# Miniprotein binders against q53ft3, part 129

Target 1, 195 residues: q53ft3
Amino acid sequence: MFGCLVAGRLVQTAAQQVAEDKFVFDLPDYESINHVVVFMLGTIPFPEGMGGSVYFSYPDSNGMPVWQLLGFVTNGKPSAIFKISGLKSGEGSQHPFGAMNIVRTPSVAQIGISVELLDSMAQQTPVGNAAVSSVDSFTQFTQKMLDNFYNFASSFAVSQAQMTPSPSEMFIPANVVLKWYENFQRRLAQNPLFW

## First folded at step 14 (miniprotein)

Design y45c
Fold by ESMFold2-Fast, scan of step 14:
Structure y45c (fold): chain B 195 residues (1-195), chain A 83 residues (1-83)
Amino acid sequence: as target 1 above (195 residues)
Amino acid sequence: SVEELAEEIREALERVQIKYEMAKRWLELGDVEFALRLLQRAYRQAKKALEKAQELGLTELIEEAQELIQQIEELMEKIRESQ
């Protein structure tokens, strides 16, 4: 149903179902995470008139979850990028005097998705500035990443006349890299989340 | 007190404004259905705030609520015409 992506980590596509309408993803070492992408896998749409409310949760000093509404995903907008770094900074204020040197860093946070009526979702207001990007913004970022990789790889291209003998190295024709780039770019244009 | 009731109405109108801005963003993202649900919610809340302001004779809040209602109605009409 849903996927959760953090840059530099394995994508999660198997949420834990904790109720008929509620799903969670664990975010270990969440202190190192600035942005989280939540998206629909495209296999099963929401029922008509329904969507998903996206929440972020971290354990407080007593171990109890503190939930915050980040935003929404719908059939019409099946992905969203959320900035969570600003939402977790207040945990340290449990001990206002740093001279004690007592640090409690919760190891695991959660992303929760609640399947709700669109009318119910419309009654709620997300935490300010948590949802930072549209699908277009995500596509632009992804395109920049593709351009960066292609330019990086191409910077190592040499003609056969410039090659030195190196039996332990493999060489890939530049044309193969270009074809991959063009195919990926075309597929991204058709569906920004195709991967 | 009238002062406390006026503050509740101001807070309600702030929430209406937030819903209106949310609806515009969702419309820009192409989700017309959810944008309409947000606008319909904002409309109902604005109408209730207007009714309360009128009962208390709070002219400034009446004008603010009427202006928000007009903006919501205009956006809903634009959406209807584009379909």
Scores: ipSAE 0.275, ipTM 0.735, lowest interface PAE 3.8, mean pLDDT 74
Fold by OpenDDE base, second read of step 15:
Structure y45c (fold): chain B 195 residues (1-195), chain A 83 residues (1-83)
Amino acid sequence: as target 1 above (195 residues)
Amino acid sequence: SVEELAEEIREALERVQIKYEMAKRWLELGDVEFALRLLQRAYRQAKKALEKAQELGLTELIEEAQELIQQIEELMEKIRESQ
């Protein structure tokens, strides 16, 4: 249902479901993370009238989890980017994950997504400055997704000389992917809402 | 072909509808600025789709485009009145 992306890291698409309505991603070495992208995979939408409250948890100086509300994802806003670098010294807020025995290691933070009613979400206040501007968030998310795809695809690139004959498989030249990437990036830069 | 052009218009109107729905969601989340940008884009796209539909005489698509334009305009006006 959910994915989590940290710049320079592999995308996470396997959230740990800790409850019927709660999902968790682990973020190792969280101190090096500035931004986190949370997005819906598009496989399963939220039920009608529901969305996801996104929380961040980091260990305090005593190793106790500090949870903060970052923001929200919904069917209409299926992705969001959050700045977490400035939250590492913040105070904890009320969170829906408190009763869960989540195994934590000292260097691992967590992103928690709680599926909640939209009306309830509207009454909650995310921590200040965690949410990047919506336009910037969308642009950054799209750019990160593009980069992730390009990096993934390019990792499989081989020269003609390196190719093993596989007559049952179709191949796409790497330059086609690059051209598509460049064209899409240009369009995105001109208008993030070109789609 | 006219059929292909009609399908392109349908797809465009579908994207307009998606942007409209997304804008409503962003409003619910309190991001009025982004909602307005989506609506403005949706409006422009709907107008273009309407023009194409009119050129081709596609009555059903004309009506659909006009309805979406009206919905967008109403929502934009509502936002302006709330500011």
Scores: ipSAE 0.025, ipTM 0.393, lowest interface PAE 4.8, mean pLDDT 81

Design y45d
Fold by ESMFold2-Fast, scan of step 14:
Structure y45d (fold): chain B 195 residues (1-195), chain A 83 residues (1-83)
Amino acid sequence: as target 1 above (195 residues)
Amino acid sequence: SVEELAEEIREALERVQIKYEMAKRWLELGDVEFALRLLQRAYRAAKKALEKAQELGLTELIEEAQELIQQIEELMEKIRESQ
């Protein structure tokens, strides 16, 4: 139902369903992420009167998730760009030996989508200025994201041709990702809200 | 115009293709029930697109819709056989 995109990374289109009304995307190495795009795949619409609340979480010092409301996606607004750089621990996170840039543990954040009543969503206030507000900046940002993603996907495709799949892992063919990227880019050029 | 209607049909078939691809992904993840719901929705949309293409005499879109319907039907039958 949903997609999640970060510049220079594989687009995620298979959210983990953790409850009847809740879906999650994992964001490893989130400290390098400034923006996240969340969108509906244009397949299954929300039921009438329903929408999706978009949350961001990162582990605190005790490893517990800290959830923050970023914004919403609805049938009428099926995509949103969120700036998460201001919601992370920020530059200067404690590292062994300071400036040596050695990371002790992997950093994994999550995007959560909760299917909620539109009336309920209208009562909630997202944190800060997470949502990108202008259509022009959205189009420019999305175009740059897609360009970076395409370059990464091309590199990944070459790598995948030589890989031996693990039986315990699921692989998405790079050509499928490229096909979706090209279709998405074409549709975006016609209408930025095509989602 | 016929050209505008043809574009609507192309967009509808693109959405059908996306649903079909999503259904295959959900099957790989083991969610047969959700995959079948996606395929059923894709099937209904593809049939509607076929009807519109036939009304307008758009041969290329008729062929595309028929091919997509066949793929959906084959996958649904394969799922039924595997249960």
Scores: ipSAE 0.000, ipTM 0.102, lowest interface PAE 19.0, mean pLDDT 69

Design y45e
Fold by ESMFold2-Fast, scan of step 14:
Structure y45e (fold): chain B 195 residues (1-195), chain A 83 residues (1-83)
Amino acid sequence: as target 1 above (195 residues)
Amino acid sequence: SVEELAEEIREALERVQIKYEMAKRWLELGDVEFALRLLQRAYREAKKALEKAQELGLTELIEEAQELIQQIEELMEKIRESQ
């Protein structure tokens, strides 16, 4: 149902279902990740009145998971970019004895998606301004970028009308993502008015 | 007309900020060359906005422009250090 994208990595489209309403993506070597894109594959929409709450989990110094709400995806907003670098508290800690503390931090984080009622989601506040939308022009630019990615990627997907009503794992080749990046970069360079 | 010029400077600084944020995203996507081109364009626009703000004595805009220039310079230095 969902996809998860990090630059320079294979897109993940096979979330691990850990409950009827909960899905998880593993993010190995997460210290190198600043942004994550979460999106719906378009094959199975959310039921009417429902959406997905997107969470980020990283291991603390004791290896315990710390879950934080990043934001939401819905049928009306099926993709979102999240900044997670600011949520890795203690990663760059600086104090007089910091250099003497050599702690092997587990390198695997997780993105969790919980299918919830829209009314319930409206009562929750995402942490750390994780959603990327600081200014109106940037929001418009980012939306166009997401639309471009979604349309390009979907051109290689099987249409909803051709799908069986059963969820199946989907694979998106890395070269499709690379072609999208190249096309978007070229358009941005050719059309400064896009921004 | 000073208010019209001040608004033009504010719009320029908003575009500089957007270019700066975009450069960070492209850097994270691994496109260092494109990120640097965006930072160079942001730098030039910020410098022109600073000059205009200084000519008009607009203290808040001078401070905002200087802060953006500093952020751009720091990111460009970080990129150079990582190469």
Scores: ipSAE 0.000, ipTM 0.089, lowest interface PAE 16.4, mean pLDDT 69

Design y45f
Fold by ESMFold2-Fast, scan of step 14:
Parts: sequence; C-alpha cells; structure tokens
Structure y45f (fold): chain B 195 residues (1-195), chain A 83 residues (1-83)
Amino acid sequence: as target 1 above (195 residues)
Amino acid sequence: SVEELAEEIREALERVQIKYEMAKRWLELGDVEFALRLLQRAYRWAKKALEKAQELGLTELIEEAQELIQQIEELMEKIRESQ
C-alpha cells in the first residue's frame, strides 16, 4: 500500500502489517535521518472517507518507544514529507540508571501508518515542526523525485488479474525499484541542483 | 471558577486557530475534502467555545470566537463555490 523513502537510502515498499489497519517501516540509524517521505503506491486508494495517519517512533533512553503524530496522507494528497531531525531522542540519559550504561539505546526508529476515518484524523493535531510546509529547494527536489518514481513505477504496473495469490497485497517487481534508483542517480549526476 | 473556565475557552480557541491554519495548508496542497473536514471540526469547536463564552458573559472571548467562526464560514463558502 505504502512506500517510505529516506534521502541516500533504498526506497522501502514492503511495510510490516501489524494490525488490520496498521503498517510499519523500520528506520535503522535514524539519528542520521533529517527527512522521511511517505507515499501511497497508487494501486488501491483509501476507502471513501478514510486516510492514513503517519506516526514516528524512536526509542527513548529507557528503550521504550515514543510515538508522535507527524501528519497525514489521503487520496487527494497521497505523499508527504516530514522533518524528523527535531524529534529524535538525545544521546544522554536523564534517568538514574543512565550513568551505569547497563542497556545500550537501540538505533532503530519506525514510521507507522494507521488507516483512519478522515473525521478522526481531523480531530488530531500533528507535532509542530514535523510537516514540511514551506516550498523550498529540498521540497521541490523531493517532489520531483516522487513524481519520477511514480511515473517510472507506473510504467511497469501489473494488473490484479495477473497476480491473484494475495488480492489485498501490492506487488512491485524488485528490478523496477532498482531501475528507478539508477535512473534517479543518473539524473542527479547530470544536474546536481536537482538534489 | 470563572477564571479557569475562561482559560479553557482561550485554549479551545487557540486549537480552533491551529485547525484553521491546517485547513488552509491542506487546501494549498490540493486536498479539498480533508480541508473541509478540518474546517468542520474547527467550526464545531468554535461554536461550542462561543456558547460557553456567552454563558459566562466574557465579551473579549465572544468576539474572538465570532471572528474565527466568520473566517471559517467564509473559507468554507469559497470552497463550495469553487467546486
């Protein structure tokens, strides 16, 4: 259903389904990540009146997940860019056991997507600095990258009639992702400002 | 107390303002449906805040609520006209 993209890393298109309406992507080495892009793969739209709430989770100093609402994706806006650099946990520990360094803090964060009613989504308020609201060069380049990926991937679309083992699941050939990656890198090399 | 209730109304109106700004942003992004849902939520919260402010006779908060309601109504009307 969904894709997750971090600049400088391979795109993820296989979310882990943890509940009927909940999907998760793992983000290793999250402290090096400034922005995350979440997008719909375009094959199956949300049911009428529904959309997706996008959450970010990082391990706190105790190793407990801390979930924050970043924003939303909808049929009318199927992709979103989120700034997470300001939401990451600090290096230090403030609890009594921190000085003992008994347990190493994990470096893996998660992006969660919850399929919800639009009315329910409208009731919630995302964290202040998560959504990229201004149109800047990074946003322009990222939108162009998303447009390029969508157009490229769509050229290899396979109908549900050709793949019936899991009708509710989206499939994208692995080589399509690889070809997109190579094409995008080539374009960046030709026009450095595109990045 | 009246002071505590007034503070709750002020906080509610602040949340209404946030929802209104969110709706404007979603309109800019082209998602009219979600923008309308945000405006309808803001509208209901603003109306409730207005009723509470009127019950307490808090003139300043009544005026703030009315201004926000008018802004929300004007934006919703513009959206309906453009559709």
Scores: ipSAE 0.239, ipTM 0.712, lowest interface PAE 4.2, mean pLDDT 74
Fold by OpenDDE base, second read of step 15:
Structure y45f (fold): chain B 195 residues (1-195), chain A 83 residues (1-83)
Amino acid sequence: as target 1 above (195 residues)
Amino acid sequence: SVEELAEEIREALERVQIKYEMAKRWLELGDVEFALRLLQRAYRWAKKALEKAQELGLTELIEEAQELIQQIEELMEKIRESQ
């Protein structure tokens, strides 16, 4: 029913079902994780009037699990991106996973999905910094990436007078990079999903 | 739910902010026409977000939307004055 994706890692499509309405993904080396994507596989929709509350659990300094509500997934919003890097110092909240005897290793966090009534979900307050707008986060990331690349590339810019012969090297005019940057930004601004 | 709608508005306003900032960058690059197009789009989205926020009585989002609208209008006016 659910998938979990961490950048640079294999997608997880097999959640551990710990209860009829509860699913858990393990996240090894969670300290290196900034964002997690939780998504529906599309095989089984939520029942009418139901959705998924997404929780994050990390071990505290005592090794005890700290659970926080990240946000929600629904049939209408079948995927969400959550920032978890800033949650490591957060306080625990009420969670439906408290009774689970999950073997926890200090370096392993968990994503928990609880299937709940939409009405009940509406009464819950996710941690403020966890929910990342998918489109906005992507746009921001892309923009940062573009800026990073441009800044990086431009830092190597030299005038023709400063160039030293290097027959084994190919050179790209800085203007080409700028043009690419501008064109890419234009396309991104027009449609963030142009690719 | 109101919370879901509020989140949608927040996301919309974030996109407005991004477009606004991008427009500023395009102005720096000298593409005034494209900057204006971005601002116009941002303006429309901000207005829509404002309307939704007002319908829901979401004071903070109303204020945020109004602020963004003002910023966009000011920048558009500045561009027009410079032409």
Scores: ipSAE 0.000, ipTM 0.169, lowest interface PAE 11.2, mean pLDDT 81

Design yc1
Fold by ESMFold2-Fast, scan of step 14:
Structure yc1 (fold): chain B 195 residues (1-195), chain A 83 residues (1-83)
Amino acid sequence: as target 1 above (195 residues)
Amino acid sequence: SVEELAEEIREALERVQLKYRMAKLWLELGDVQFALRLLQRAYRLAKKALEKAQELGLTELIEEAQELIQQIEELMEKIRESQ
């Protein structure tokens, strides 16, 4: 359902499901990470009235996980860009992953996604310094990349629905997503103004 | 009515544009076979839309359909030359 992207790394599209409504991405070597992008793959929407709360966890000096709420993704806002540099020294937020903090490797951080009712999400307050300006170069390129991917996924889903009678059974193969991302990165490297 | 038939043609041409855009994306991903299948379906749909627009004398839709057919033909030719 979800994808996770870190600048300079391969995109992840296979979250580890740790509960019926909870998904996790591992981020090794997290000290080098400045921005994290979370996005929906565009093929399967959230059920009506539901959305995803996005959390970030890093190990403290004792190896204990510290969870912080970054923001949300919904059917109406299926992607979000977070700046996590500067959050690595903060206090933990209230989080639904308490009993699931079993990974305490010093070099590995995690992105957690909790599928929740929109009403419940409206009562939560993300950490303020996670917001990213739309004028930042990285944010501009990332937003264009996400727009390109979302349009691709949505167009693929619609096109397949016109060709097959059961569009709800359709999936985008992981290697197709990876090839798309690799091609997009190559184009950006050749021409920074391309997208 | 002519307006209802014109709307059906516009919807068909939107579907043609969608298939064309998808074909280009699949070419970038290296799946030539699927891209060609999408282009062939787009071509057939565009041809039917053109015939209906011509029957109704809808000049703007005729022009749009012809332009899309030309774009599809050009892309299919480029694919053939690259094989």
Scores: ipSAE 0.000, ipTM 0.119, lowest interface PAE 15.0, mean pLDDT 70

Design yc10
Fold by ESMFold2-Fast, scan of step 14:
Structure yc10 (fold): chain B 195 residues (1-195), chain A 83 residues (1-83)
Amino acid sequence: as target 1 above (195 residues)
Amino acid sequence: SVEELAEEIREALEEVQYKYRMAKAWLELGDVEFALRLLQRAYRQAKKALEKAQELGLTELIEEAQELIQQIEELMEKIRESQ
């Protein structure tokens, strides 16, 4: 139902369903991530009166998950870009003994999507206002990301004759990606804050 | 303490302001339904903050809450007129 994109990385379209209403994407090497895009694939809309709350989780110094609300996606606004660079805890030496700095252990963050009633979503306040109020500053980044995503996805296009069966993989027709791309560009040109 | 309760009210009003800004952003994106949900929640939160501020006699917070309530009501009315 959902897709997740980080600039310069493979797009993810196969979320792990961890509950009836909850989906998760893994983000390895999260310390190098500044922005994340979450979007609906367009195959199944939310039921009337429902939307998706988008969360970000990173491991703290003890390896325990710390979840933060980033924002929302809805049928009316099926994509959003979030700045997460300010939300990461510094993994490394926090001590004054710099010569004894511990080697940083790579870790995996997660994007979580919770399908909720719009009324319930409206009761919650996302961490920081950069996810929404900084939308205009992301216009160029969004366009660049959109171009990179389409070019990357298109580079993997294969004919049906070249496909190998994979029951665990999800496939999206290339024309659906193209339609989304064209619609997004059109809407972005008319209203840069539409996403 | 009064200081702790005043801080809770300030935090609530900061959340109200944030929801108001979010609602305006969602309106610009064309999602009127979600914007209205945000404004309705902001309205209820601001009303509760106003009542608490009045009980404690905190004039500055009373004025801030009243201003936010007025802004929310004006925006909701504009949305209603725009359908």
Scores: ipSAE 0.000, ipTM 0.345, lowest interface PAE 11.8, mean pLDDT 72

Design yc11
Fold by ESMFold2-Fast, scan of step 14:
Structure yc11 (fold): chain B 195 residues (1-195), chain A 83 residues (1-83)
Amino acid sequence: as target 1 above (195 residues)
Amino acid sequence: SVEELAEEIREALERVQIKYEMAKRFLELGDVEWALRALQRAYRLAKKALEKAQELGLTELIEEAQELIQQIEELMEKIRESQ
């Protein structure tokens, strides 16, 4: 009924069913995962009045599962992108002897989907910044890419006095890169799909 | 009040319908075992709702519960025959 996608990995379409209304995908080597896409397979909709709550589980320092609500999928919004990189650190715990006590760390996390009534789902609060709409996710990703490129390009900025003569090498003034960055950011804000 | 008890029974029958629809979805996916589990749970919930409706003399809810029980029984029988 559901699919799970991680960039650079094979798509999973066969969730393990652990109850009549609960489905699980395993995420091995989850420390290298930043984003997870959860989606409904297009052939079978949820019954009217129902949807899916999406959870992320990782093993804590004792190997115990910790579940966090990421967001929801519904017939009206059958796919969602979730950022999990910030959730793996266990932001609630800063134990000074944690590293001394860790002899082995399981590297397998899970995505859980619980089929629930829409009314019940509406009363739940997902963890902050984990779920974004597909348009908002695209906009945020594009903004990050834009920032990364600008930072990378500007790291090569040198003054004219520091330039080494090279007849075969081309140079672009830093101001041109800044103008491109500002123009692209403005266009993205006006229409996230202009690109 | 009788109105509050009737609403409780209606909510239970809504959950029965949801379990029944989930069972049909499991069958469409070829997952017969989970379909049967959903139907068995739907059946138990529907029977309890029927008993409560009968105790309160709520004719419309009695009829609704009986219709759902019949649908559940029919689907369970079809599954049994196809094994």
Scores: ipSAE 0.000, ipTM 0.172, lowest interface PAE 17.6, mean pLDDT 71

Design yc12
Fold by ESMFold2-Fast, scan of step 14:
Structure yc12 (fold): chain B 195 residues (1-195), chain A 83 residues (1-83)
Amino acid sequence: as target 1 above (195 residues)
Amino acid sequence: SVEELAEEIREALERVQIKYEWAKRLLELGDVELALRLLQRAYRLAKKALEKAQELGLTELIEEAQELIQQIEELMEKIRESQ
C-alpha cells in the first residue's frame, strides 16, 4: 500500500504489517540518512475520512525505541518528504505504537504508518521542522519525481483497465514501481536536465 | 503551582503554532481537508489556553493566545473564500 524511499537506496514497497492498521519499514544505517520519502502506491485509497500518520523510531542510548510523529499522508496528499537528520534520541512523542517498544538492533531505525481517522490525526502534533518546505531544491526534485511516478502508475492502471473488465480491482505490481524507479534514476544520471 | 500551570499553557501554545505551520504546509501541498482539521484543532486548543491564562492573569500568555487565535481565524477565512 505504501512505499518508502531514501536517496541512493532501493525503494521499499513491502511494508511489514504489524497490526490491522499499522505498517513499518526498516531503515538500516539510519545515521547516514537525511531525508525519507513516504508515499502511497496509488492503487488503493484510504477509506473515506481516514489517512496515515507517519512516525519515525530509532533506538535511544539504552537501545529502547522512541517514536516521533513526522507528519501525515492522505488521499489528498499521498506523499510526504521528511528530514530525519538532527532528531534527538530519547525524545518521544505521543504515539499508537506503545505496546511495540521492544529493544531494537542498534543502527536500525523504522518508519511506522498508522491508519487513523482524519480527526484523530488532527489531534496529533508532529515534531517541529520534520516536514520539508517545497522551496527546498531537494523537495522540489523529489516532488517532481513522485509526480512522474503517479503519472506513470496512472497510465499503467488505465491501460490495464481498458483490457480488464473490473477496474476497481486494479493493483500496481511492485515490479512496475521498481521498473519506473530504475528507469528514472538511469535517465537522470544520463541527463540531469531530463527532470 | 502557577509556574507549572504557566508551563502547560506555553506547551499548549507551542502545539498550536506547530499545527498552524503544518496547516500552511498542507495547503501548499493541496490537502485542504486535513489543513482545516488542523486549524480547527489549533483553534480549540488556543481558546482553552486563553481561558486558562485569563484565569491565572498571565498577561504575556493571554496576548500570545489571542494573537494565535486571530491568525488561525484569518487563515480559515481565506480558505473559505478560496473555495
Scores: ipSAE 0.005, ipTM 0.389, lowest interface PAE 10.8, mean pLDDT 73

Design yc13
Fold by ESMFold2-Fast, scan of step 14:
Structure yc13 (fold): chain B 195 residues (1-195), chain A 83 residues (1-83)
Amino acid sequence: as target 1 above (195 residues)
Amino acid sequence: SVEELAEEIREALERVQIKYEFAKRYLELGDVEMALRLLQRAYRLAKKALEKAQELGLTELIEEAQELIQQIEELMEKIRESQ
């Protein structure tokens, strides 16, 4: 169902299935890895209403697994790139692999994929999203673009009584543009990468 | 219907184009990481749209998807060479 790619290494397409809804890939020599790509093979889609939560696990100083949520893959977004360099340990974090007896060796990390309900995934916050200035810059830029577009579009608004008939022209009510703008801004505030 | 599926593909390709344009702007801002993330998302969406268009035999959408994929690949390669 899934593949895992690290630049300069052989692609992995045979995940170890550790439960009906859980899959893992081993990442040996993970200290040299900056980014990892997780993708669906395209042969077996998720059932309707389901998706995959992508986790990263590394051994702590005692060899115990530390799991962190990186993000998600879905039928509509069947692959994602994750930055794993610079991740920090999260104390007391809940994760779906807590009861699994996954065989690990020192210096071998793992990518875990848990098949979950989309509604459940929407309530989770990925770790490693902390304080990337590029995300803040994107949010600010997108906010400015939204404002610019709305102002531009609304500057052409006229009442129906002022419209001249033209069968070759389409018109969109200003109210529809405003509704779109408010919805997009709300979604952007919740997750700047939602699109 | 085939028309409804074609519309879904057209909407997907529009989202691909939007991601591609934002990726170029992020490159102008010096944010290579965000640009690559957007390009990878655009690439996968375009590939999915291509598969659906091929299944339905929609020649115009197949050609549009292939053109967008080529543009994305060229930009990603240019970024790789500049690093």
Scores: ipSAE 0.000, ipTM 0.086, lowest interface PAE 19.1, mean pLDDT 70

Design yc14
Fold by ESMFold2-Fast, scan of step 14:
Order: C-alpha cells, then structure tokens, then sequence
Structure yc14 (fold): chain B 195 residues (1-195), chain A 83 residues (1-83)
C-alpha cells in the first residue's frame, strides 16, 4: 500500500481505506509539520495506466475541511516529498474527497491518496507551495532514500516468497520499516539543513 | 477587463511552467509515459494561452507563451529521439 512519514514521528504504513480507490492518513498536531513524505510500500503496484494523486486537508477556522492537491506518485516514481507549512492559509482545490472528510477534528489534518488514471492526473496542477518545480539536492536525497527503501523492502518480500511457492503472495516484516526509518533519521542528522 | 484577462493568461502560463518542470523531473526519474502526458497537457494549455494572448494583442504574453511552447516541443523531440 502506502506509507506516510513526518520528521520526528513514527512512520505510518496503515492507511485508512475510505473507498475502493481512496486512502487517508491522519496527521495530528499538523501545525508543527513542515514536510510530509508519501511513498509506496512496494507490495502492490498501481494497475496499468494508473497512479496516485496526493492531497492535504486541514480544518479551516470554522472546522470545515480544505483539500489541496500536493502532487502525484506512480509506479515509476513511488515516493514524493511535500512542503505543507505554507498551505494552512491557502484556498481549497477541486478534489475527489468531498464526502469522505465530513468527520471534522479541529486538531487533525489528513493526507489523502486517490487512485486515478494517469491522464486525469496530468490534467491537474498541484498547489504552488507544495509543488517542487526543480529537482534540488534535498529533494533528490529524499527521493533516493525512499527509492532505497522500496528496493530494500521488495528484496525482503521476494526472499520470503521463496519459502512459499506463490510469487503473488508477499509479506514484509514490520522491522524492515523500522530499520528504514532509522537509516533515514541517520542521514537527516548528517544533513541538518535537509528539513 | 483586459487586465483581468491578462492575469488569467499569466496564471495559465505559470501552470504551464509548473507542468513543464514536473515533466522534466518525471523524465529524470525514468517515468517517460507520465512525463509525456504532462508535456502534452502543458502544450495544450500553452497553445490556448497563446491564442488568447494573440486575440487580445498582449505582445509580452504572446512572447512568453511562444517561448514555453518551443521549450515543450524541444523536450518532446528529445524524448522521441531517445526512443
């Protein structure tokens, strides 16, 4: 499925599925969050011709949800980093999560992932504050780390599949996610300007 | 007003620039299919913006749109050559 990472917090790998094609992660105490990383776990790829649109939702001053498109993930680019610190006063965008976010908790924001056709995703423009218009060293570092996680996790899944004669049936140990997160934290400590 | 229409065109060209940069990033990541989808969308948006700018006689925006269209076409041709 999907994973969601915020610096200094436990990684989330169990998205709440709110529809056949829609998944959400809760972000409590969202005002302290500057960046969010969204990535695919590598166990289940997107169907051919499909990808994921990534949205951010926060409660406005009246407790009503405001959804904004942050960007995309695909099988070819299964991870992305988003800057959300500038979005809390922004305007809402058109989004497929209208009825899904009626549960309003004033202190909790959400990351939403909507599985969509690649052509539909290409027609949409992410909000300016979240969109990375250039591939700088910090973005490349994050992408490489997430790519390494995807490769590492997939490697373990394949090894376990060898013990059962079913390549379509994969299991990833929970400790693999923990080890990845520890490596990610170590690299961030080596580059304090990253976040 | 003409100024309000000019602002709409400027916003459209900003979206074109964002899609163009996104396409370059996706291409660098190896997702050629999505990069091409982004470029085709950027191209259509830029052509529409050019038409509107020409209709209104907004020389500065016409030039900006033409520059973006050229950049998109050049990248699409590079992709075609590499396949």
Amino acid sequence: as target 1 above (195 residues)
Amino acid sequence: SVEELAEEIREALERVQIKYEMAKEWLEEGDVAFALRLLRRAYRLAKKALEKAQELGLTELIEEAQELIQQIEELMEKIRESQ
Scores: ipSAE 0.198, ipTM 0.600, lowest interface PAE 3.5, mean pLDDT 75
Fold by OpenDDE base, second read of step 15:
Structure yc14 (fold): chain B 195 residues (1-195), chain A 83 residues (1-83)
Amino acid sequence: as target 1 above (195 residues)
Amino acid sequence: SVEELAEEIREALERVQIKYEMAKEWLEEGDVAFALRLLRRAYRLAKKALEKAQELGLTELIEEAQELIQQIEELMEKIRESQ
């Protein structure tokens, strides 16, 4: 139902379902994480009148989990970007993830998604600095990812004259990558949520 | 105490501000329905805060609450006009 993405890491599509209405992702080495993307996989929508409250949990100095409400996802906004880097010193809030028997290590944070009524969600107040203006931030994030990929791919570019025959390997012309990049940028510019 | 009550009002107005800003973001992202829910909640919270501030004669908080209410109303009106 949900996915979680950290820049530079593999996408997580297998949330731990800890309750009928509660899902958890583990985030190892959370101290290095600035932003987290939470998104719906598109396989199962929220029921009518429901959405998801997104929480972040990190261990405090005593190793106890500190939960904070980051924001929300809905069928109408199936993805969101949250800044978590500035939350490490924040105070905990009320959260629906009570005594979860989740083995926590000091370096592992968690993203929790609670499926709730939209009206109940609207009554909650996220931490003010967690919600990143999604369109600009997503566009920026996507652009950065694209740039990173392009730069990475381009770093392996060689001229045909420089190619060493590797019959077991398939090669993709750099122009194909560039064309893909340009097309993706155009789509992103037209609709940041085209995916 | 009056100071404690004032702090409660300040906290409420902070929540109003957060919800208002969030609603603006959600409007840009296309989920108008949820944005409206946020604004309605923000509005109610702001009205309650205003009433309490008025009862206590807290001029600065009254002004802040009134400003937020106006901002919310203006945004809600813009949404209605766009539909």
Scores: ipSAE 0.432, ipTM 0.794, lowest interface PAE 1.0, mean pLDDT 85

